VHH binders against p53848r504to814. Designs and how they scored, part 25

Target 1, 311 residues: p53848r504to814
Amino acid sequence: TYIMAIFNATPDSFSDGGEHFADIESQLNDIIKLCKDALYLHESVIIDVGGCSTRPNSIQASEEEEIRRSIPLIKAIRESTELPQDKVILSIDTYRSNVAKEAIKVGVDIINDISGGLFDSNMFAVIAENPEICYILSHTRGDISTMNRLAHYENFALGDSIQQEFVHNTDIQQLDDLKDKTVLIRNVGQEIGERYIKAIDNGVKRWQILIDPGLGFAKTWKQNLQIIRHIPILKNYSFTMNSNNSQVYVNLRNMPVLLGPSRKKFIGHITKDVDAKQRDFATGAVVASCIGFGSDMVRVHDVKNCSKSIK
Below, E stands for the ipSAE of ESMFold2; O stands for the ipSAE of OpenDDE; V2 stands for 0.75 times the mean of E and O plus 0.25 times the DockQ between their complexes.

## First folded at step 10 (VHH; framework vhh_ozoralizumab_d1)

Design g4 (at its last look DockQ between E and O 0.01; V2 from the best seeds 0.00; counts 0 for: pae E 17.3 > 2, placed apart)
Fold by OpenDDE, look of step 10:
Structure g4 (fold): chain B 311 residues (1-311), chain A 125 residues (1-125)
Amino acid sequence: as target 1 above (311 residues)
Amino acid sequence: EVQLVESGGGLVQPGGSLRLSCAASGFTFSDYDMYWVRQAPGKGLEWVSEIYPSGGSTKYPDSVKGRFTISRDNAKNTLYLQMNSLRPEDTAVYYCVKDLTYLVGSKVYTEFDPRGQGTLVTVSS
């Protein structure tokens, strides 16, 4: 299991006065500590740098601002002699293809896109042009402002858009018996699959892609828990669909899965913790659950404690 | 190097049967899903069957379901396709494929797209 450390490059970290160096140094020191904490127990650590908040209903920074916040920092991390570079994997949290391009130039390894390519039509092309880069394809609906209203997942009849569906080690009858209970994860799988198809059609390779069912994105708190429990289904899911007058077969089996439950509202809802920072202990428990259900990677804020949970 | 060698094709009358074989080498056969795909003249590739590593689960498109049976012998590194009640529309070159992950029209996407030379099946009166 890989640990992905969240690092938000916020305005508080950058002074408007052009002295970006001092701010970068401070951030770098924080990252060094974070890496130290993670690498104490793990062989490698992923640092996910975000220059723009992607929380539902958040105000989006401009592309220029996002670049200003994230790219110099990523460069500094990659050039740092205080970090064991062979053990540090860099990720950029962005749905913008231009930000992705700039990040790739300075040494990022992963593009973490919460939109699954929905928010920028050029993202897949950028990924395709860089076959050494990994792409996290996340599930969402709508956009940053509308996704919270799009948490309705319905049953579907075979023979329409989806002709057949399969779950590894599950017979058709068993799947049918569980149909009502697995509507959410199957819909998520299908929608991920649709984005997957578009990625592949644009030249992205399967080995580049990780999937994220998108905890907290177009999901209720109950749905997030259900998704975690149904990761084994997602990791074994395939289906056929009609596309462009042809039958398309999509197989998601054994694709790496990322889950990011850290400090999410659904945890707060359960524990009655309004403050996200108070959710770290519960997050640890959820992280353990994520791994138990087959997550290959977990995205967290509290690296030190979650590192222990993962180990 | 991954090698796949298909055999067993030939001419058969409608309603007839054939059994195809695929000899696999260059990888741990028992660890991978295996597939049969076919390409009819003038058409793209079509997924025909899937079998999981242990052989405990098989999948088929509706076009061949009930007529075709995929199986494997992991000890022999061999994949099989039993084809019964053959129809003229089953006429195609049949390929053994390792780790089929995606198919759109004539395009097959796998980790490294390994398949053999194929074996021709002709169903004709």
Scores: ipSAE 0.224, ipTM 0.645, lowest interface PAE 1.7, mean pLDDT 89
Fold by ESMFold2, look of step 10:
Structure g4 (fold): chain B 311 residues (1-311), chain A 125 residues (1-125)
Amino acid sequence: as target 1 above (311 residues)
Amino acid sequence: EVQLVESGGGLVQPGGSLRLSCAASGFTFSDYDMYWVRQAPGKGLEWVSEIYPSGGSTKYPDSVKGRFTISRDNAKNTLYLQMNSLRPEDTAVYYCVKDLTYLVGSKVYTEFDPRGQGTLVTVSS
């Protein structure tokens, strides 16, 4: 199981204009320390660089600002002689295709797109043009106008397009007995699968794609726990659907899966505390559970504590 | 259809206590963070409390911490706010709000969307 460490590239507005290299050097030093800690316990580490703040009330960075915050840092990491480049995998957290293009030019390995291509329709074309690039296809729902129903996963007949479902695992082969308690993960699987087909139709290769069911996005804390528990179902899920011209088979079997449990609101519900320090230690226990249910990659804030839970 | 019905407001003297209730229907109450927000006369909405779906974690701004206690009964689909040591500045219409979380790009927002009529709390002698 791979560990993906979150690194937020957030340039300060009070930074001296003549010290742009000093900001990058400080960030690079932090990344070198983080990599050393992770590589002490693991064969490799993934660094996920984000150029946008996720804090409430923060102004969303423009495309140009996102590039300015993230691309020079990625370049500096790749140019560093203090890092074992064959053991450090770089990811950029972006939904913008032009940011992805620039990151690819400076040596990123992974595009982590929480929108699953929904926000920028050119994203799939960028990934398709670069077959060496891994793309994380994340489950989210809708846009701002539809968000009031985002966490509602009920027993509905969904979509005329979906004809038949399969779960390809002897432990969960009988969907009839599991129907009511697996509604959430099957809906997530269907929605991921529909986005997956759109990526394939745009030329993205199956081997480029890693799926992320999107813990904390359009999900309650109980739903997050269900997703973690039901990862084996997702990893063995397939279905047929009607494309306007033919029937299409969507097969999620053996797709790599990312889970990002770290510091989400649901950790607080599990631990019944408000202290960020206690959440970091409890996150390690949740990460171990994610691995136990079959997560191929976990995204974390606290590499030291979570690295010890990953074997 | 989501419904939130606030009750329990009234006139109380400074230093007094009041207990607000919110009856919820039209959604799975136990799956959501719940909030109390208030609107003082002539002012905007102010967040005053948050409770996790399990009821095990609560949050308050400094302005009410130690005086207000949020709680929930998931079996009865009811949210509560116990308000003690009330002050004139606590005078407001109080609303219960369901967690409304959405994404704009990679940024996570929580919106407060008061759907009920609210319940008026007046702290005055």
Scores: ipSAE 0.000, ipTM 0.171, lowest interface PAE 17.3, mean pLDDT 74
ESMFold2 (binder alone), look of step 10: mean pLDDT 80; pTM 0.785

Design g5 (at its last look DockQ between E and O 0.01; V2 from the best seeds 0.00; counts 0 for: pae E 16.4 > 2, placed apart)
Fold by OpenDDE, look of step 10:
Structure g5 (fold): chain B 311 residues (1-311), chain A 125 residues (1-125)
Amino acid sequence: as target 1 above (311 residues)
Amino acid sequence: EVQLVESGGGLVQPGGSLRLSCAASGFTFSDYDMYWVRQAPGKGLEWVSEIYPSGGFTKYPDSVKGRFTISRDNAKNTLYLQMNSLRPEDTAVYYCVKDLTYLTGSKVYTEFDPRGQGTLVTVSS
């Protein structure tokens, strides 16, 4: 299991002119600490740098601002002699293809896109042009402002858009017997699959892609828990669909799965913790659960404690 | 190294039957789903059948459902495809596949790994 450390590059971390360097150094020191905490127990660590908040209903920074916040920092991390570079994997949290391009130039390894390509039609092309880059394809609906209203998942009939569906190598022999209980994860799988096909059609390779069912994106707190429990289904899910007057078989089996439950509202709902910072202990428990259900990677804020949960 | 060797193809009249075989080696055969795919002349690869490791579950597209039967003998590391009521449109090279990743009717991407050299099935009067 891989640990992905969240690092938000906030506006207060950057100033204009000569103060920019000082801010970068400060952030770099924080990252060094994160790496040390993670690498104490793990062979490698992923640092996920975000220059723009992607929380539902958040105000989106401009592309220029996102670049200003993230790219110099990523460059500084990659050039740092204080870090064991062979053990540090760099990720950028962005749905913008131009930001992704700039990040790739300075040494990022992973593009973490919460939109699954929905928010920028050029993202897949950028990924396709860089075959050594990994792409996290996340599930969401709508956009940053509308996704919270799009948490309704319904049963679907086979024979229309979806011709057949399969759950492989599971105790689930007849998916139909669990149809009502697995509507959510199957919908998520299908929608991920649709984006997957779009990525592939644009030249992205399967080995570049990780999937994220998108905890907290177009999902209720109960749905997030259900998704975690149904990761084994997702990891063994395949289906046929009609695309461009042809039948396409989509196989999500053995795709690496990322889950990011850290400090999410659904945890707060359960523990009655309004403050996200108070959710770290419960997050640790949820992280353990995520791994138990087959997550290959977990995205967390509290690296020190979650690294223990993972180990 | 994973090896798959298909056999059993040939010329058959419409309405006829054939049984294809695939000899597998280089991996734990009994642990994997196995697939048959086919490629007709001038067309892309098409999924034909799937069987789970235990052999208890099989899947077919509508195009061959009721006519084709996939089976396996894990003790012999062999996959089978019984084809009945063959039609001219079944004419294709048939491949045994270990991993079915992505299949499309388009010529953009089709990923099967691994597969053998295939066996030709020709259905003609």
Scores: ipSAE 0.000, ipTM 0.235, lowest interface PAE 13.9, mean pLDDT 88
Fold by ESMFold2, look of step 10:
Formats: structure tokens, C-alpha cells, sequence
Structure g5 (fold): chain B 311 residues (1-311), chain A 125 residues (1-125)
């Protein structure tokens, strides 16, 4: 299982001196330390760079600001002689196709798109033009301002368009026996599957795609727990649907899965912790659970403590 | 239909205390994060407190930390804000708001959707 380490490229280290490069050098040093700590226990490390605030009510950074925060840092990481470049994989956390394009130019390996192409219709074209780039297709509903209203999974979003469903796991063969308990993960699988087909239709290759059910994106904390428990269902899920007078078979079997369980509020609900360090410890326990249910990659804040949970 | 009804505001002298209440209906109150937000005259909405469904996590901005205490009674579907050591800058209309889920990682937004008329708190000598 791969560890994806979160790095927030924020402006909090700016001084009245006004030198953006000084921030880059400090951030690079932090990343070098993070990588060395991770590589002490693991063969490789994935660094996920994000340029936006995580606080409630924060204004989304502009596209230009996101580029200014993230792209020079990615370039600096790739140019560093202090890192074993063959063991450091770079991801950028963005839903904007133009940010993805700039990141690809400077050597990013992965585009981590929380919207699964919903927020920027040009994203799939960018990924398709760059077949060596890995793309994380994440589930959400609506947009950033509306997704919290869309966590009601009592009725399938694709409705009568779905003709047949399959779970290709012999331990979970009868969906009718589990019908009420699996509505959420099957709904998520269907919506991911529809986005997946749109990506394929736009030229993205199956081998470029990892799927992410989007813990906390249009989901309550209780729903996050159901998703983690039901990862085996998602990894063995397929279905047929009607599209323009044709049947389309959508197969999610054996696609790599990413989970990002280290969300501040989600961990707090599970552990009732108010301290950031206590949340890092609790994240380790949740990460171990994610791996136990079959996650292929986990996105975390505390690589050192979570590495202990994985090994 | 979601309904949130705020009460308990009033006129109070600096250094005084008030306890705000919010009666909730139309949703399963115990499943949701709840917030208090306020709007001073001519200003935008300001977050003043957050509480998890269990009541086990609370959070405050520095401007009110140590003076305000958010709590909830899930059996009564009621949210509270105990406000102590009130200052003139606390003068505002206070709203309780329901939160849906929040985003992951480094990009977090929540919807602040005031449903009620709010309750006016005026701190003046």
C-alpha cells in the first residue's frame, strides 16, 4: 500500500520582506525531511501538493494563486539533488485543468482531482493528452458550495438507467441479502462508473485511473465509515446501464483505490479529540482499517506515525 | 423542512452574560455538526463556534475563546451558546446553522445557511 503525504503550500510563511522564493526554500526543506522520514520505512513516497486553505469559509484560491503556490514548489522538488528522484512521486491536488497542465510541464506524476472531472470539463482532455500521467478520479456531488446538501443516498442517482449490478466477490454474492446496508457504496460506484466512462470516451486510458470514493465529499461521517467498510464491494463492482439506446458495461473490478481518511472533522467524530496531534494518532488507526479493507493508497497528514501503522 | 429558531438575545452591559438557544426541527439533529455564526451591523457573517454531533469536539475563533461555550442537548434537539464576559464588539445578530459534510484534506468549505431570523445581542452600557 502506497502512502500519499499531504503538503499544504500555503502563504502562512510570508513575511513583510516579500520574497516568495524564501518560502519555496523553506517548503523544499520540509519536503526533503518528510521524504527522508518516509523512505526510512518505505521503498517510495508520494507527495501530494495542495495550494488552498482548509479552513471553513475560506475563499478558494484563484487559479493564478494556486499555480503560484504549487508549480514552483513542484519544479524545485524535481530539480533537487538531495532527493532520490526515482523514489519520490509527485501529485498535485487540483480540480483545475490549467493547473494540471502547468504541473505536468514541470514534472508531476499524478493529478489528484477531488471533483472527478465535475468541476472542469477540460480535465479529461488534459489527462488523455498525457498518457504517462496517473489520474485520481474522486467521487463528489454538485460543487464545493452545494456538495454538503447532497449526502442523501436513499435513492440511486442513475435510477432506471441501471439494468444489472454485479459484485464479483464470492464472500458477497447476493446483493438482495445486503440491499439496505449497501445502498451508499453501490450509489457511489454507479456515479464513479459514469464519470469513468466519460473519461474513457474522452481518451483517458483505464491504466491511468485510480478511483477515490471521496470520504467527506457529499458524505456524512457515518457514511465515511460505511464506505471504508465496503471498499471490497467497490473493488468488485460492475453494472450495466442504458445509454443512447445501447447497453454499456461498466467494470470497476481491480481498479486501484485511494482513501483519504485523515480529515479533521471525521477523525474528531471517531475519537472525540480536540488536539491536532491526537488526531494524527487516531488517523493511524483508521489508516490501518483502510488497508485491511483493501485500499491501495492512503492519503495522510502524519507520514511517520501512519507508516508505523502500515508496516 | 429544516427549521432553526434562535432565542435568548437581548440588551446586556459589558461584562454580562447571555445564553442563546436554538430549537431545531425537520432533520435528525443528532447527526449534524452545528455552528453559531453572527453578523454585526454592516458586516458579513462571522463564525463563532462549532460542535460535533456527539458534543465531543468544539472549536472557537480567538475572538471568543474562553468566553463562549457551545453545547447541545440531542434529546431536546437544542443547540446552546453560553456567552460570558460580553464586550461591545460582540453586538450582532446570532444565527445557528446546520452543517452538511465537509471537504477533505487541504480544501475545506462548509455551507453557512442561516434559516431563522436570528437573535439580536446588544452589548451596551
Amino acid sequence: as target 1 above (311 residues)
Amino acid sequence: EVQLVESGGGLVQPGGSLRLSCAASGFTFSDYDMYWVRQAPGKGLEWVSEIYPSGGFTKYPDSVKGRFTISRDNAKNTLYLQMNSLRPEDTAVYYCVKDLTYLTGSKVYTEFDPRGQGTLVTVSS
Scores: ipSAE 0.000, ipTM 0.163, lowest interface PAE 16.4, mean pLDDT 75
ESMFold2 (binder alone), look of step 10: mean pLDDT 80; pTM 0.807

Design g6 (at its last look DockQ between E and O 0.68; V2 from the best seeds 0.00; counts 0 for: pae O 7.6 > 2, unsure alone 60.3 < 65)
Fold by ESMFold2, look of step 10:
Structure g6 (fold): chain B 311 residues (1-311), chain A 125 residues (1-125)
Amino acid sequence: as target 1 above (311 residues)
Amino acid sequence: EVQLVESGGGLVQPGGSLRLSCAASGFTFSDYDMYWVRQAPGKGLEWVSEIYPSGGSTKYPDSVKGRFTISRDNAKNTLYLQMNSLRPEDTAVYYCVKDLTYLTGSKVWTEFDPRGQGTLVTVSS
């Protein structure tokens, strides 16, 4: 299981180049420490750099500001002699294709796109042009400001009719009593599958893609728990649909899966008015559950405590 | 080099039976999901069946469920499709496919693997 450590880039000042360089060096030192802590327990670490908040209802930095916050930092990380470059994998958390382009130029390995291409129609073209780049195709609905209003799920394909769906190789398929309880993960799988079709049609290769059901993105806290419980279903999901009087078949089986359970609102609701220390413990328990249900990668804020749960 | 060679097609009356074979080479056959797809004259491609590497799980669309049976012999690197109660609408060229992850009417996602030439099944009185 890979650990993806979240790093939020902070704003810099345009009026003082010395302050700008000091901010980058401070951020780099923080990342070096983060990597050393993670590599103490893991053979590799993924650092996910974000220059624009993707939390629901957050204020979005401009594209130019996102570039300013994230691209020089990625470049500095890749140029550092204090990091084992073969063990440090870099991801950029962006939904903007132009930010992805700039990050690729400076040595990023992964484009982590919470929108699954929904927010920027040029994203898939950028990924297809760069077959060495890994792309995280995430599920959400709407945009940053509207997504939490769109957490009502039903079992339909967007714009086309689903013919049949299959959930392979799980014991829960044998129990009719659980059928209603899996509607959410099956809808998420269908919507991911539709984005996957668009990616493939644009030339993205299947081996570039890792899927993320998007905990906390257009989901309630109870829905997040259902998703975690039902990761085996997502990893074995396939379906057919009619499109323009032709059959379309999609199979998500054996796709690597990322989960990001470290969302304070999600875990804070579960623990109800518990202080930050107890939320750290609850986060670790949730991470352990993600791994137990088959997550291939977990995205976390607290590397040390979550590394204990992974082991 | 991956090679898939289909055989066993032919003319058959409605209600009849045929068994298709697919000889596989150039890869470790027992490691992969295997599929049958078909293309009727003037129509797009249609997924027909899937079988897991072990042979322990099979899947079919409703159009053929109960009439078609996919199977495999991993020792012989051979995939089979037993087709019973054949109907005129089953008339198609049938193809053996490795790693089917995406199919549309004109496109099969098998980027690294060639599709075989297929075997023609004609169901007519």
Scores: ipSAE 0.062, ipTM 0.606, lowest interface PAE 6.9, mean pLDDT 78
Fold by OpenDDE, look of step 10:
Structure g6 (fold): chain B 311 residues (1-311), chain A 125 residues (1-125)
Amino acid sequence: as target 1 above (311 residues)
Amino acid sequence: EVQLVESGGGLVQPGGSLRLSCAASGFTFSDYDMYWVRQAPGKGLEWVSEIYPSGGSTKYPDSVKGRFTISRDNAKNTLYLQMNSLRPEDTAVYYCVKDLTYLTGSKVWTEFDPRGQGTLVTVSS
């Protein structure tokens, strides 16, 4: 299991002119500490740098601002002699193709896109042009401002857009018996699959892609828990669909899965913790569950403690 | 290196039967799902069968369901496709595939899916 450390590059971390360097150094020191904590127990650590908040209903920074916040920092991390570079994997949290492109130039390894390509039509092209880059394809609906209203998942009839579906290593009859209980994860799988096919059609390679079912994105708190429990289904899911007057077979089997439950509202709802910082202990428990249900990677804020949960 | 070698194709009349074989090497055959796909002249690849590692579960599209049977012998590292009640529309090159990932009409992505050279099946009166 891989640990992905969340690092938010906030406006307070960057100033104009000569102060920018000082801010970068401060952030770098924080990252060094974070890496030390993670690498104490793990062979490698992923640092996910975000220059723009992607929380539902958040105000989006401009592309220029996002670049200003993230790219110099990523460059500094990659060039740092104080970090074991062979053990540090760099990720950028962005749905913008130009930001992704700039990040790739300075040494990022992973593009973490919460939109699954929905928010920028050029993202897949950028990924396709860089076959060494890993792309996290996340599930969401709508956009940053509308996704919270789009948490309704319905049963679907075979024969329409979806011709057949399969949960491998599971009896078809069992799937039928669980049909009503697995509507959410199957819908998520299908929608991920649709994005997957678009990525592939644009030249992205299967080995580049990780899947994120998108905890907290167009999901209720109960749905997030259900998704975690149904990761084994997602990891064994395939289906056929009609696309461009042809039948497409989509296979998501054994795709690496990322889950990011850290400090999210659904945890707070359960524990009655309004403050996200108070959710770290519960997050640890949820992280353990994520791994138990087959997550290959977990995205967390509290690296020190979550690293223990993972180990 | 993964190697897959298909055999058993040929000319058959409508309503006839053929049995295809695929010899696999270069990987632990018994650990993987295996697939048959076909490509008709002028068309893209089409998935026609799937079998789980243990052989206990099989899947078919409606186009071949009830007519084709996939099976495997893990001790021999061999995959089989029994084709009965063959139709002219079954005419195609048939491929054995490891880890089927993506198939769609003429836009089949196969670089990630090891397959052999295929075996030609012609159904004609």
Scores: ipSAE 0.016, ipTM 0.294, lowest interface PAE 7.6, mean pLDDT 88
ESMFold2 (binder alone), look of step 10: mean pLDDT 76; pTM 0.774

## First folded at step 11 (VHH; framework vhh_ozoralizumab_d1)

Design i1 (at its last look DockQ between E and O 0.01; V2 from the best seeds 0.00; counts 0 for: pae E 14.6 > 2, unsure alone 61.9 < 65, placed apart)
Fold by ESMFold2, look of step 11:
Structure i1 (fold): chain B 311 residues (1-311), chain A 125 residues (1-125)
Amino acid sequence: as target 1 above (311 residues)
Amino acid sequence: EVQLVESGGGLVQPGGSLRLSCAASGFTFSSYDMYWVRQAPGKGLEWVSEIYPSGGSTKYPDSVKGRFTISRDNAKNTLYLQMNSLRPEDTAVYYCVKDLTYLTGKKVYTEFDPRGQGTLVTVSS
């Protein structure tokens, strides 16, 4: 299982009637420390740099500001002689194709797109032009301001596009009484699969894609728990659909899966009324559960605390 | 180098049968899921069947279920498709395909990608 560590390149301080941004030297030092701590426990580490908040209802930085926050930092990380470059994998958390393009120029390895291409129609073209780049295709509905209102997953019919579905897990296939309890993960799988086929149609290769069911994006905290529990279903899901006047088979089997369970709102619901020390242990237990149900990569805030739970 | 060579196509009347073969080389055949896909004139690729490495699990779309049977002989590195009760809409070039996915930051994953010339099946009515 790989560890993806979150690094926010967003401002937290005020100065001169505005905000100070941490300088690149300070951010680089923090990243060097984070990497060395992670590499003490793991053979490699993934750093996910974000210059624009993707929290529901957050105010979105401009494209120019996102570039200014993130691209020089990524360049500095790649140019550092204090990091074992073969063991440090860089991801940029962006839904903007121009930001992705600039990040690729300075040596990023992964484009982490929470929108799965929904927010920028040029994203797939950028990924397709760069076959060495890994793309994380994440599930959401609507946009950042509307997604929390779109968590209704009771309609199983997806119109004329989906012809037939399969779950390749024999225990689920033999227990037909579980079909209604799996509506959520099957809907998520179908929606991911539709974005996946659009990526393929735009020239993105299957080997570039890692899927993310998008914990906390258009999902309630109870739905997050269902998704975590049902990751084996997602990893064994396939269906046929109509695409461009053709019938195609969309197969999510053996696709690598990322989960990001460390969202504050989600953890807060799970860990109500416990002290900070017990909350840290509970967070680690949730991460361990993600791994136990089959997550190939976990995205976390607290690498030290979560790394102990993973080991 | 992965090589997949399809054979066994031909002209057949509606209701007839054909058995397609796929000779595999350049990889450990017994370790991979294998697929048949087809392409009718003027259409895109259509998935036809899937078989697990052991041969113990098979899947089919409704359009061919009950009429087509995928099988494999891992000792001969050969994939088969038995096609019965053929219909004019089964007319297509048929391809065998392998698919392999591994997680790595820099490792390449293979999609559905026909490698051979395929074998033409024509069902005349």
Scores: ipSAE 0.005, ipTM 0.389, lowest interface PAE 10.8, mean pLDDT 77
Fold by OpenDDE, look of step 11:
Structure i1 (fold): chain B 311 residues (1-311), chain A 125 residues (1-125)
Amino acid sequence: as target 1 above (311 residues)
Amino acid sequence: EVQLVESGGGLVQPGGSLRLSCAASGFTFSSYDMYWVRQAPGKGLEWVSEIYPSGGSTKYPDSVKGRFTISRDNAKNTLYLQMNSLRPEDTAVYYCVKDLTYLTGKKVYTEFDPRGQGTLVTVSS
């Protein structure tokens, strides 16, 4: 199991180049510490740098601001002699293709896109042009401001176009009890599949893609828990559909899965912790659960404690 | 180099049976999901069957379910398709495919897109 450490890049103070440099240095020191903590128990660590908040209903920084916040830092991390570079994997949390391009230039390894390509139509092309880059294809609906209202999964995303669905090696129609209980994860799987198709059609390779079912994105707290429990189903999900009078077959089997439950509201709802910082202990428990249900990667804030949960 | 060589096709009457074979080389056969796909004259590609590496798990579309059986011999690096109760609509060129991830009527997406020459199955009275 890989651990992905969340690092939110703070805005630079509007000062001279010296001030900017000071900010980067401070951030780099924090990252060094983070890496140290992670590498105490893990062979490698993923640092996921975000220059723009992607939380539901968050104010979105401009592309310029996002670049300013993230790219110099990523560059600094990659060039740092204080880090074991062979053990540090760099990720950028961005849904913007231009930000992705700039990040790739300075040595990022992973593009973490919460939109699954929905927010920027050029993202897949950028990924396709860089076959060495991994792309996290996340599930969401709507946009940052509307997704919370789109948590209805009673209807299948692909509707009547779906011909067959398979969980593991079994047609879902033969699993009466499971069929009704897995509407959510299958819907998520179908929508991920749709984005997957678009990615592949744009030249992205399967080996570049990781799947994130998008905990906290267009999901209720109950749905998030259900998704975690149904990760084995997602990892063994395939389906056929009709498209333009032709058969389409999509197989998501054994694709690596990322879960990011860290400090999220659904945890707070359960534990009655209003403050996200108070959710670290419970996050540890959820992380353990995520791994138990087959998550290949976990995205967390508290690397130190979550590492213990992983081990 | 990955090679897939299909064989066993031919002319059969409706209701007849055929067994197709696919000889695989150039990769660790036992480690990969294997697939049969087919293309009828003037039609697009169609997924026909899937088998997991161990051979214990198989999937079929409704169009062939109950009639076709996919199997494999990992020791021989060979994939099989037993086709029973053949119908005229089963007429097609059949291909074995390694590690199919995405298929449309026009394209097959695999890691390296190796496809053999296929084997023609003609079902006609």
Scores: ipSAE 0.745, ipTM 0.888, lowest interface PAE 0.7, mean pLDDT 92
ESMFold2 (binder alone), look of step 11: mean pLDDT 78; pTM 0.794
ESMFold2, look of step 12: ipSAE 0.000; ipTM 0.281
ESMFold2 (binder alone), look of step 12: mean pLDDT 78; pTM 0.790
OpenDDE, look of step 12: ipSAE 0.000; ipTM 0.283

